# Ledger of designs, part 20: VHH binders against E3 ubiquitin-protein ligase RKP (RKP)

Target 1, 188 residues: E3 ubiquitin-protein ligase RKP (RKP), of Arabidopsis thaliana (Mouse-ear cress) (q9siz8r82to269)
Amino acid sequence: KLHGDLDVSVSQREGISVVHHGVGPPIVGLEEFSICGDIRIVKPPLVLESLALFSSARANACIWKGKWMYEVALETSGIQQLGWATLACPFTDQKGVGDADDSYAFDGRRVSKWNKEAEPYGQSWVAGDVIGCCIDLNCDEIYFYRNGVSLGAAFTGIRKLGPGFGYYPAISLSQGERCELNFGAYPF
Short names: E, the ipSAE of ESMFold2; O, the ipSAE of OpenDDE; V2, 0.75 times the mean of E and O plus 0.25 times the DockQ between their complexes.

## First folded at step 13 (VHH; framework vhh_7aqx_2)

Design m3 (from e6 with T28D S30K; at its last look DockQ between E and O 0.80; V2 from the best seeds 0.00; counts 0 for: unsure alone 64.98 < 65)
Fold by OpenDDE, look of step 13:
Structure m3 (fold): chain B 188 residues (1-188), chain A 123 residues (1-123)
Amino acid sequence: as target 1 above (188 residues)
Amino acid sequence: QVQLQESGGGLVQAGGSLRLSCTTSGFDFKHYAFSWFRQAPGEEREFVGAISWSGGETDYADSVKGRFTISRDNAKNTFYLQMNSLKTEDTAVYYCAADRGLEYTSPSEYDYWGQGTQVTVSS
């Protein structure tokens, strides 16, 4: 569930297939139907808080080629899983980004990367950090930034997917966690 | 449905040992940190110990430090409380708890709780 007024004003990126009810919207935002859990829009358009124990959501933009990034500004520094997921990645009350084969996430609270299983990766994050989530489908890699500093390749050899079957920006938030998503509304 | 079930409690003599198990289901075990709490009659529920999601870190109350050990088995979706050198003051209902977070000491922060198992240490 998504609570609050969605006045989504975010920039559009080239090369993104935006899917919303079978029609691509002009701007990137959360795909409402992808939301599992309970997400409150603290501040429109994309300051989010999870009210449920665990909430997950995809953006309505699909990436299947090129190099792309979005940023997550952390308002809280608890357990968040930030990254990329395909439509095949199930979101449940327990499963989120990084918890399936075609799902990849960084969790700075636990200093880990997730792709079904956890591995050490990156640095711990604190409130105020801006996490860059980058997918490079030219190199089939995913890597993350903390405050503009690369944390190195998190995942390599990610599966290349065709149009409409690509990767979506995706987040999972534990209860009480808050973040602001930037899909291009602000300069990276 | 999420379930946490404690087992292994019972009556034991002071100086003895017990091993409690908390068997879980209905949630992604690997993501959770786990804790044990206990509540004696007329007392508040108190933190006993915790183990991190990775199993790499443990924390214990001072009262049980050096005597109790917490471990986890992801393959079994079970975590344990090994209690050695038991004392009469260890008598309590022991509860297992799970939390996706990393804070252990506040009961209110835990997502899931077991029903508890009685541990009685006789003199």
Scores: ipSAE 0.756, ipTM 0.873, lowest interface PAE 0.8, mean pLDDT 91
Fold by ESMFold2, look of step 13:
Structure m3 (fold): chain B 188 residues (1-188), chain A 123 residues (1-123)
Amino acid sequence: as target 1 above (188 residues)
Amino acid sequence: QVQLQESGGGLVQAGGSLRLSCTTSGFDFKHYAFSWFRQAPGEEREFVGAISWSGGETDYADSVKGRFTISRDNAKNTFYLQMNSLKTEDTAVYYCAADRGLEYTSPSEYDYWGQGTQVTVSS
């Protein structure tokens, strides 16, 4: 719910809800109010760097139906946790994407997938790679791509949630990690 | 909030053994790699050994290989340094250090440190 003169609204279409602040058309981007730690946009629109030891953030788009993808272009190749989280997933100095129920991440430095615990998955990443982060709520799966090549299904049987309670693109970055988020290859 | 605390130091005769513990709190322990460093009087901190976040890899300084073993116990949020065949040259303050995901041989790469525990090896 809105409070007083708050500059918050929700735009909906089939399977996606976008929360935006201000006037004009909705733009999918980083939800500034979600930032835990210290994430800065070092080059507009969405080249990000973590200045704290561990930082997390989510986009302003909630996915609750259909198939959706965003891309992450890696500028560094250290510890990052890239994926999908619900609004109920807490971000703390110690917990980020993949560190709770209904929170799922790929980490190509440790070559693991995270949902509370780690399991081996995927390939080691390098700077310059483009990581595709995909959610398919028709089949209840999350999967990742590296440079356009599928790494296979990472998670199956993920929970379907109702409108407004779905999954957000979400990232966690160790200190000094940089990446560029791209929502335009598969428009939300 | 985040804390590391070493214990298990003390006086031991050359050829003896000690086990050091580093008890942690406030970490999401399974993400972390851990290292031991030591510092003798008048010297810089020296790498002793490290264990990976998964526990699958260990690394040791040449001076301690074959004598020291690092292990971790995720249920107790604790990691250990088993020190066997101790030499007088092993006398130092021992420190534990932690990094979320990676291990390093340089102390300048670590932001999380314990307070240190004295190990004294007599001849």
Scores: ipSAE 0.751, ipTM 0.874, lowest interface PAE 0.9, mean pLDDT 90
ESMFold2 (binder alone), look of step 13: mean pLDDT 79; pTM 0.808

Design m4 (from m1 with L102D E103Y Y104E; at its last look DockQ between E and O 0.80; V2 from the best seeds 0.74)
Fold by OpenDDE, look of step 13:
Structure m4 (fold): chain B 188 residues (1-188), chain A 123 residues (1-123)
Amino acid sequence: as target 1 above (188 residues)
Amino acid sequence: QVQLQESGGGLVQAGGSLRLSCTTSGFDFKHYAFSWFRQAPGEEREFVGAISWSGGETYYADSVKGRFTISRDNAKNTFYLQMNSLKTEDTAVYYCAADRGDYETSPSEYDYWGQGTQVTVSS
C-alpha cells in the first residue's frame, strides 16, 4: 500500500519544495495566487467548492523527484479533474488540470484521464470516494487510487523536470463541485 | 468570449428535413456535452436531444427519437441537429446549449446558450 508523501513533515525532503509565504514551518496547502476562477474554502483549511463555472488551483508544493501522493475526498461527484500540473500549464476559465502537455488529471465522472486529450481510465466515482493522486518520478508515472485501490498506471513516461520546475498537486472543479484535499493532515 | 450561434433554421414543409448547426467559440469544445432545446410559442423550453462530451452517446426526447440525430465535429467546434420527417409540431425556436462534461435535462443547468434559430414546419 502506498502512502502519501506530501505531508507537512516532509516539506524539506529531497525532490520537493514548499512555497511558504508566512511565518513558521511551511505547510502544504492551496496556493491562492494559482487560483483561476472562484474557489470557496467551505471548511478550513482544504475543503473547497468551486463557485465559478470552472476553477483550478495548485498546491504550494513543487515536486521534481521521488514518489508523492495526496488524496482528494469527494463531497460531490461531478466534473472534477484531479492530478498534477506544472507552472507552465495555464489555468483559465476553460483550461485546467490535464489540459496541457505537462498536466495530468483523472476525471472519474467521465471515467477518463486527461493530458490535453481524454482517454478512458479508471472507474466512475461517487460522493464519498477518496481519490489518491500519485506521481512517481522514479518511474515517471502517474496513477490514481479509488478508496485505496489502484486504478493502474494512468500516465507513463512523464517528463522529468528539474528543481523548481516540477509538478504541483492540482485540481479543477466545475461549478458546485466540492472536495477536500489531504496533503498529509490525515492518515492515508 | 464564449459564443454559440445556431444556423440552418427556416421554413420547411412537413415531412421535410433541416440540419441545424451550432458553431461555438471561446471555450474548450472537447470538454463539453451539447444539447438542443426548443421553445414553441406559449410553451416552455423543452429538451430535444444531447450528445455526450465524448460523442459516444446521444440522447433524444421521445417526441423526436428516430427522426432527429445529433452529432459533433470537434475539429470545427460545431455540433449539429439533423431533423428528418419534420412535423408541424416541431415548429419552434431551437437553441443550442453547452455544459461541461454532462448533458442536463434542465435548461438552468447549462453553462452557455445560443440565441436560437427559428424552425417553421408548414403543413
Scores: ipSAE 0.856, ipTM 0.915, lowest interface PAE 0.6, mean pLDDT 93
Fold by ESMFold2, look of step 13:
Structure m4 (fold): chain B 188 residues (1-188), chain A 123 residues (1-123)
Amino acid sequence: as target 1 above (188 residues)
Amino acid sequence: QVQLQESGGGLVQAGGSLRLSCTTSGFDFKHYAFSWFRQAPGEEREFVGAISWSGGETYYADSVKGRFTISRDNAKNTFYLQMNSLKTEDTAVYYCAADRGDYETSPSEYDYWGQGTQVTVSS
């Protein structure tokens, strides 16, 4: 039986809003209420594993302006779809990040970028790789890095959105896939 | 809810041809590799062939190579097994299976299966 209250706070700065549902200072992390499927933090702070056949989640940070990056350290090298999604992006047991018009993903197992359809992009990934997921809303572009090396612009002309209506770091993982999320504030 | 349903099975004379269909629903079809397996009574399910998620590659067991062709139609959420030059040894229940991303040859790697369709080759 559920009892208790959630305290919600929002901080806004320079093109980012961070929502915080707990106690203490706001930090960028996984928005657990966004999980579709079954994603668990298997090692603190943010080593994640999908226990369902296909799972998706968003961070608690919304970006509508500026240049931002987060990193994904791969513990496994199978099917993952890493990138950016709006709140309107539908997550289901079949559709995740990059499977609708309002989300964008890199998938290094299939060496593809996803925005509703697949296109060849990037390089194959292996366990131990660090994938940089970058959004540049000054130029309306999304690009990815592998181990610090640019893979080139993946998507151009992405729709610019206003405060509170922007893009969230977002990931999708096939069953048994593990990765570690690292959210840093690296303005360009 | 995802579904796979085989159709097109039946009785055919040796040397003849038959086309099986696997109609799918509830999948995001473009993500999936699809495979055909078959099972004769008292035998394990054996791999027949597969088509990649991208549709660019097909794979076949040696026993059917050159006689069977797999194709997919993403617009119809359907994939096919064209069976030519059929032999009595091809008699089996044929199953379709789906895997997100890449195909596997072991039945134990699949979570999604059709109900099967009987193919009987007489001589």
Scores: ipSAE 0.577, ipTM 0.781, lowest interface PAE 1.6, mean pLDDT 88
ESMFold2 (binder alone), look of step 13: mean pLDDT 81; pTM 0.839

Design m5 (at its last look DockQ between E and O 0.69; V2 from the best seeds 0.00; counts 0 for: pae O 2.6 > 2)
Fold by OpenDDE, look of step 13:
Structure m5 (fold): chain B 188 residues (1-188), chain A 122 residues (1-122)
Amino acid sequence: as target 1 above (188 residues)
Amino acid sequence: QVQLQESGGGLVQAGGSLRLSCTTSGFDFKHYAFSWFRQAPGEEREFVGAISWSGGETYYADSVKGRFTISRDNAKNTFYLQMNSLKTEDTAVYYCAADRGLEYSPSEYDYWGQGTQVTVSS
């Protein structure tokens, strides 16, 4: 189990649980033990590059209620899958965010949304774009933004989950892809 | 373990046709784009064509446009290179490759087959 071997402190507020290590206030960041592949932190704390063919990771924040968003600033515009995944979503050499039932991703390179299967969605992204990843568990929807402009509802009727079993911000990066994660803006 | 295996190569006369197959295993076929490359003796490996993950997009080198067609069969984890109107200059070892994205550079592809010889005689 993720986090099972770690002595971590958990901060919980309504609809979210943040797991952090050490002392101080909980900070949403990349959960190291969730990483499948090889992710280099190019610039701390959250400028990332995938060195492996395909790397996936979750943040250390579990969401089961409310409306939440994080942003991804694209440094490269290749294959990235950005969105939300539960712990049940397997990360492998070939599978990442959007490749399981309760996993959802936007891929602007392929102009597609992923939930096991791919469908057309959104717009093509370019380097420099800021992608907003929003989950609204009040409406059971996931939608994405490009540079502050909504791309519309990507997924509707997402399953409500219980505390501790919710959705995590999650990314999958193809080799050489770089992005900066920003977890600082959670609308609630 | 990821495997790509080409088949269908051989000797054919100019003007003839061949259909190459690349059978894959060890990864989720539907998530990948696929490409064909070829390498003639003494030459660099060159892009032949590619098909997107959805199959909705195909790309071809100018040298093979109108003659070659790439397709994929997700149910069989196999993609194909239909080669028509073959020319002697098409003689090469043909390689299939897989990547989550469409790339033109060989170095950017995740997985490769071992190659199959295609010889076009005059």
Scores: ipSAE 0.172, ipTM 0.607, lowest interface PAE 2.6, mean pLDDT 90
Fold by ESMFold2, look of step 13:
Structure m5 (fold): chain B 188 residues (1-188), chain A 122 residues (1-122)
Amino acid sequence: as target 1 above (188 residues)
Amino acid sequence: QVQLQESGGGLVQAGGSLRLSCTTSGFDFKHYAFSWFRQAPGEEREFVGAISWSGGETYYADSVKGRFTISRDNAKNTFYLQMNSLKTEDTAVYYCAADRGLEYSPSEYDYWGQGTQVTVSS
């Protein structure tokens, strides 16, 4: 007997759409089908490690309106690209978050912000830091925090998009990099 | 898929100059730091110098500082080693190497070229 249908649901709430597998409240987490390279959950629920030279993934939450934040607790302090990307951002072994149109990253090892090119931004990071990754679609801005302290607006004039076409929390990790994702600002 | 290829090696008299090129393909070049290493007969491979991912910093081994210059050309996906005031001690196979985003590494690089011979005669 043929099994043709994927068991998937979409929930929408005030500018966020979450893809989930059916029962109970939706849980914002890593979208496994988005993984490029090799990312593993090394400690539940969301402590991640890259086993490939360069890996990328996005969450299962799409932000298309309002003001939203997630946090990344750094376990290592090397090359990571943390931020926001649309589904149009192709993840490859060479391209990650911040390496395409409508894709935006902070990288505290190189102290830069990425949107196809790098510009100086922010502060150097160390293991144990908590990076806040914020998107404000009321003001069309992306900005970051380090340990609760604003690093200032990283990107302005970002493009507003609709449900299913908005921005996803997204991360890229160099080999051996580890971080913990916290989606507490998106309580599904 | 990704490749580095050295060129420009050869035989040169002591006191002379050579320029090595490392042509790359398949990289997102702007993300990468690049380095030159060399290996003389019977010796371990040693660091020569590096250029940062941004191009804003260069680093050199003490033995070549002031004589060698590293540069990069992002439009051509190529980086270079200009070697001046060459000495017989500079005789070695020279390798280029690439790493994503590191400013400096004396030993750890993800990708390596095949090498080009430089021979400095007296």
Scores: ipSAE 0.545, ipTM 0.776, lowest interface PAE 1.9, mean pLDDT 87
ESMFold2 (binder alone), look of step 13: mean pLDDT 80; pTM 0.825

Design m6 (from m2 with D28Y; at its last look DockQ between E and O 0.53; V2 from the best seeds 0.00; counts 0 for: unsure alone 64.6 < 65)
Fold by ESMFold2, look of step 13:
Structure m6 (fold): chain B 188 residues (1-188), chain A 123 residues (1-123)
Amino acid sequence: as target 1 above (188 residues)
Amino acid sequence: QVQLQESGGGLVQAGGSLRLSCTTSGFYFKHYAFSWFRQAPGEEREFVGAISWSGGETYYADSVKGRFTISRDNAKNTFYLQMNSLKTEDTAVYYCAADRDYEYTSPSEYDYWGQGTQVTVSS
């Protein structure tokens, strides 16, 4: 047909779709086309730094069913918004993860959860902490862990969405913030 | 394009009061902490006070504590500095500044600034 975009494909199993840009088994990683601002991989495999005042990105994995988790190891402890967003969530220099419908974030610098508005949630974070970001679409919940300890359900009654329109791991970082993303072994 | 605009400056007698406003546009206001700084001629900008992103915490320089009050109105995208019991040493250009983190008292930690408004305290 158009003969373009030969390096893009979709791998699917029940509850997750992974878009990858090459040949071989799909791996979950950062979706470079999703980056707003300036996020760089500063150490392999996925140590990220924001070079702009506020940057956002999502992974290449879409979750619409089941229970899934990724981890964020904090190298810095300033303003970050970690969680889950759909493709409909706009990323701008002002809005990131948690700043739209069906977009949900934990922010341990301001000790809050974000879904357009903030509510107190969780614990203050420090560099070296590992934050677990969990979505459970069997129970329609999003919850977070700090260093293996549950912080409790952050959001309940989240919308079930269809394949291709589900939730992506997503992060927002203020300038100079660094973190490492860990998606575990794929496939989930 | 983000903007901060101070207003409410002017000339006032010592012992009097003024209220400064900082109107913002282009910010997603609820995420930001806001600070006031001031600068006398030939001096560096100095911290006056700050209000947290949630509005639950305020901080003041010792020289203004008890006389100045910071508040914010998220519905109007505006924050304020109420200055009471003004002294001649309060004479300065007053600047508003924004950052998502508010624990900073150094001007070098802020990237968003207003143009400033002159406050002159006579006698």
Scores: ipSAE 0.607, ipTM 0.816, lowest interface PAE 1.7, mean pLDDT 88
Fold by OpenDDE, look of step 13:
Structure m6 (fold): chain B 188 residues (1-188), chain A 123 residues (1-123)
Amino acid sequence: as target 1 above (188 residues)
Amino acid sequence: QVQLQESGGGLVQAGGSLRLSCTTSGFYFKHYAFSWFRQAPGEEREFVGAISWSGGETYYADSVKGRFTISRDNAKNTFYLQMNSLKTEDTAVYYCAADRDYEYTSPSEYDYWGQGTQVTVSS
């Protein structure tokens, strides 16, 4: 099991880059400029709600090597697409995480995984569930957890990318959906 | 702005066929389930059928089962109601609706509606 390694402490590890625009140590959080739609921070720092029909965002952490995981605590159990996306993946009102070649997502509402198209995967989720999103670039795999239980490999053979061109934690939320992102602030 | 627009309605003889289209815009089409409803004069709006977000599942009211078919074209942001073997009792204004969940048969559960298209089946 991987645990929250996308915090400041992990930013010094090879295979990850945390982008920050301020003074001080880099903190993994939501990249504001990546937001498509309208995301409200309900509770700082990372309890989010989508106010727009479909909102997408990336974290400010780029992963191109190693094994990494973040968690999403679901406050609502509607359509959310949770996973990983490169910068090349467009976020629009029509596209979110999982809607491009290098974009991968799990949607427990529809019990599906997304990579351009949907396929059956995983389990239904309910409010209160904690979804682990794991990327293993040693094995070129992405897989998800529900409440600490592995749902199996969702994607295999994901493309290896170079430094600075890697995968970002990314979420897409339908209107009214709420979740809390944990990039290592809390143990898991 | 989310928009749903029905088309394809008209006058048809009993036993005939008609194909309705609902063209959508302003939201992520692929993530929505779609339904058709109809409302006859003096009647409540009733569920006709639905298609899941994936298109893999469809559900129909008993009154139209076997005669009507719903399909969707994600590339066109359009879904359809193929109506065969039409009956006079099928005369109604037909509405298309969109929702995130396809399990609902109640109009109140749907987020978005079209303006409706008149279907008249003559004897």
Scores: ipSAE 0.522, ipTM 0.775, lowest interface PAE 1.2, mean pLDDT 91
ESMFold2 (binder alone), look of step 13: mean pLDDT 79; pTM 0.828

## First folded at step 14 (VHH; framework vhh_7aqx_2)

Design n2 (from m1 with E103Y Y104E; at its last look DockQ between E and O 0.90; V2 from the best seeds 0.77)
Fold by OpenDDE, look of step 14:
Structure n2 (fold): chain B 188 residues (1-188), chain A 123 residues (1-123)
Amino acid sequence: as target 1 above (188 residues)
Amino acid sequence: QVQLQESGGGLVQAGGSLRLSCTTSGFDFKHYAFSWFRQAPGEEREFVGAISWSGGETYYADSVKGRFTISRDNAKNTFYLQMNSLKTEDTAVYYCAADRGLYETSPSEYDYWGQGTQVTVSS
């Protein structure tokens, strides 16, 4: 799928670029063209449910500098992989966030972090939990929060990237999993 | 194309041993928990055992606990069911199954299934 069919504007700030489709101010949201699988927006704008066995998507924001965070409110507590991925991270029916070199995810169902391979990390999550996903490119670290409490550094020494090649908020959801993404619409 | 293929089944005398293998392809092996089920003629498919995605945990039905062992080899995309001290009541078609997540005892919760392999235990 090509973006050429849409009116696309790019808002670039220091360390972040947001691709906006349509009119109005640039708003960070789900990049529809990045979706692999089947994601339903059950409640606009960003309450999502995976209808396919495994669905993945990126936000429309690329980050290459600074410290950034988004939150995921879990409506279900099954297999979700939450974190950050570059465009080089392939989304397939089997591969999602955390399944490539520059892709990083937290999975509280399996109490693990993913970067190609899994390692123990964090705490088990339950429905209602709010997961903070933080990337600090000043320190080249990624860490996660559960309900505002830090789970510690998940990944260190992440690769520095340039404009347009940075990290995107990204999620992978197993079938039936639901979550709400918050990219700043609500305070956190 | 996802495939699960059982092998190692056959005829064995009571008290004997068999080792079933489930060779997989077409999906990311490391993300999946794996289970064995069995179905005897006229019976419902029943849970035999499971191994967690990490391989750190295994679970068994009471009927096979202490006799059966499940293991996995990520490098070979294969997991196994070692069956010792086999009994006539262990006679069934054995199915391997895969689930992205934790193990489940309900067959409906699994994503992928093998075609099954016959295990017959004679007296």
Scores: ipSAE 0.851, ipTM 0.915, lowest interface PAE 0.6, mean pLDDT 93
Fold by ESMFold2, look of step 14:
Structure n2 (fold): chain B 188 residues (1-188), chain A 123 residues (1-123)
Amino acid sequence: as target 1 above (188 residues)
Amino acid sequence: QVQLQESGGGLVQAGGSLRLSCTTSGFDFKHYAFSWFRQAPGEEREFVGAISWSGGETYYADSVKGRFTISRDNAKNTFYLQMNSLKTEDTAVYYCAADRGLYETSPSEYDYWGQGTQVTVSS
């Protein structure tokens, strides 16, 4: 533990920065202060549900170098926008992951990728699917996987950012949507 | 604050045409499917038609198919109902509604509604 027993600490290593809210070793999880709308953990450790019409949140891990992936297990198959966002990308009741310049999402209900606008991409998803959300800052690309199978590069030439100012795992959920986040692809 | 406002209603003779507009504000318009509903006196709201979020699909109730056309203009944050070959049975208050993602045919599924515009078709 690098920062003692304070409620908030930052662990920074090459390629990743983690803001830790609590005691004990730093873990990657949901950043409660990032929530727009109403997202609840309905089953430990990270089964989430949106209680508002449209909700967004990001993790407490900032990626600025290297290749990283997290997984989303879908409990419902409706409108979700899964991907990556910087802190500069606002979350509002109307805008979430994929709705600003440095924000990128896959949405398997609408079979589209989002970066301000939609383009066709990927495959339709169903409940029980596991979506891999990958960022490769060695190649400046974002990829998605469905059940371990690549859907191809979704975004290329993404803006490379410096230490401490990078991309966060981020999700947006329509009302009643549920998913489980798995950050086992991160070093903590 | 999101808003929908219908316009273009009025009195028209049977066989005539009207175009309704639904102007929106506060929505991230490109995410939304849009629908038209109508309510005749003493009746429940009924589905008229919808246009998908992408604009690639339109859907119509059987009673209006072939006579009504829905379109959207993302640059103006507005969608439309072109009503041709109007009948006296089309007399109703017409409402626009919005859903993030996909359309719904049941009025109870919507949280975003306009105020309504009267269409009166006289014989």
Scores: ipSAE 0.611, ipTM 0.810, lowest interface PAE 1.6, mean pLDDT 88
ESMFold2 (binder alone), look of step 14: mean pLDDT 82; pTM 0.845

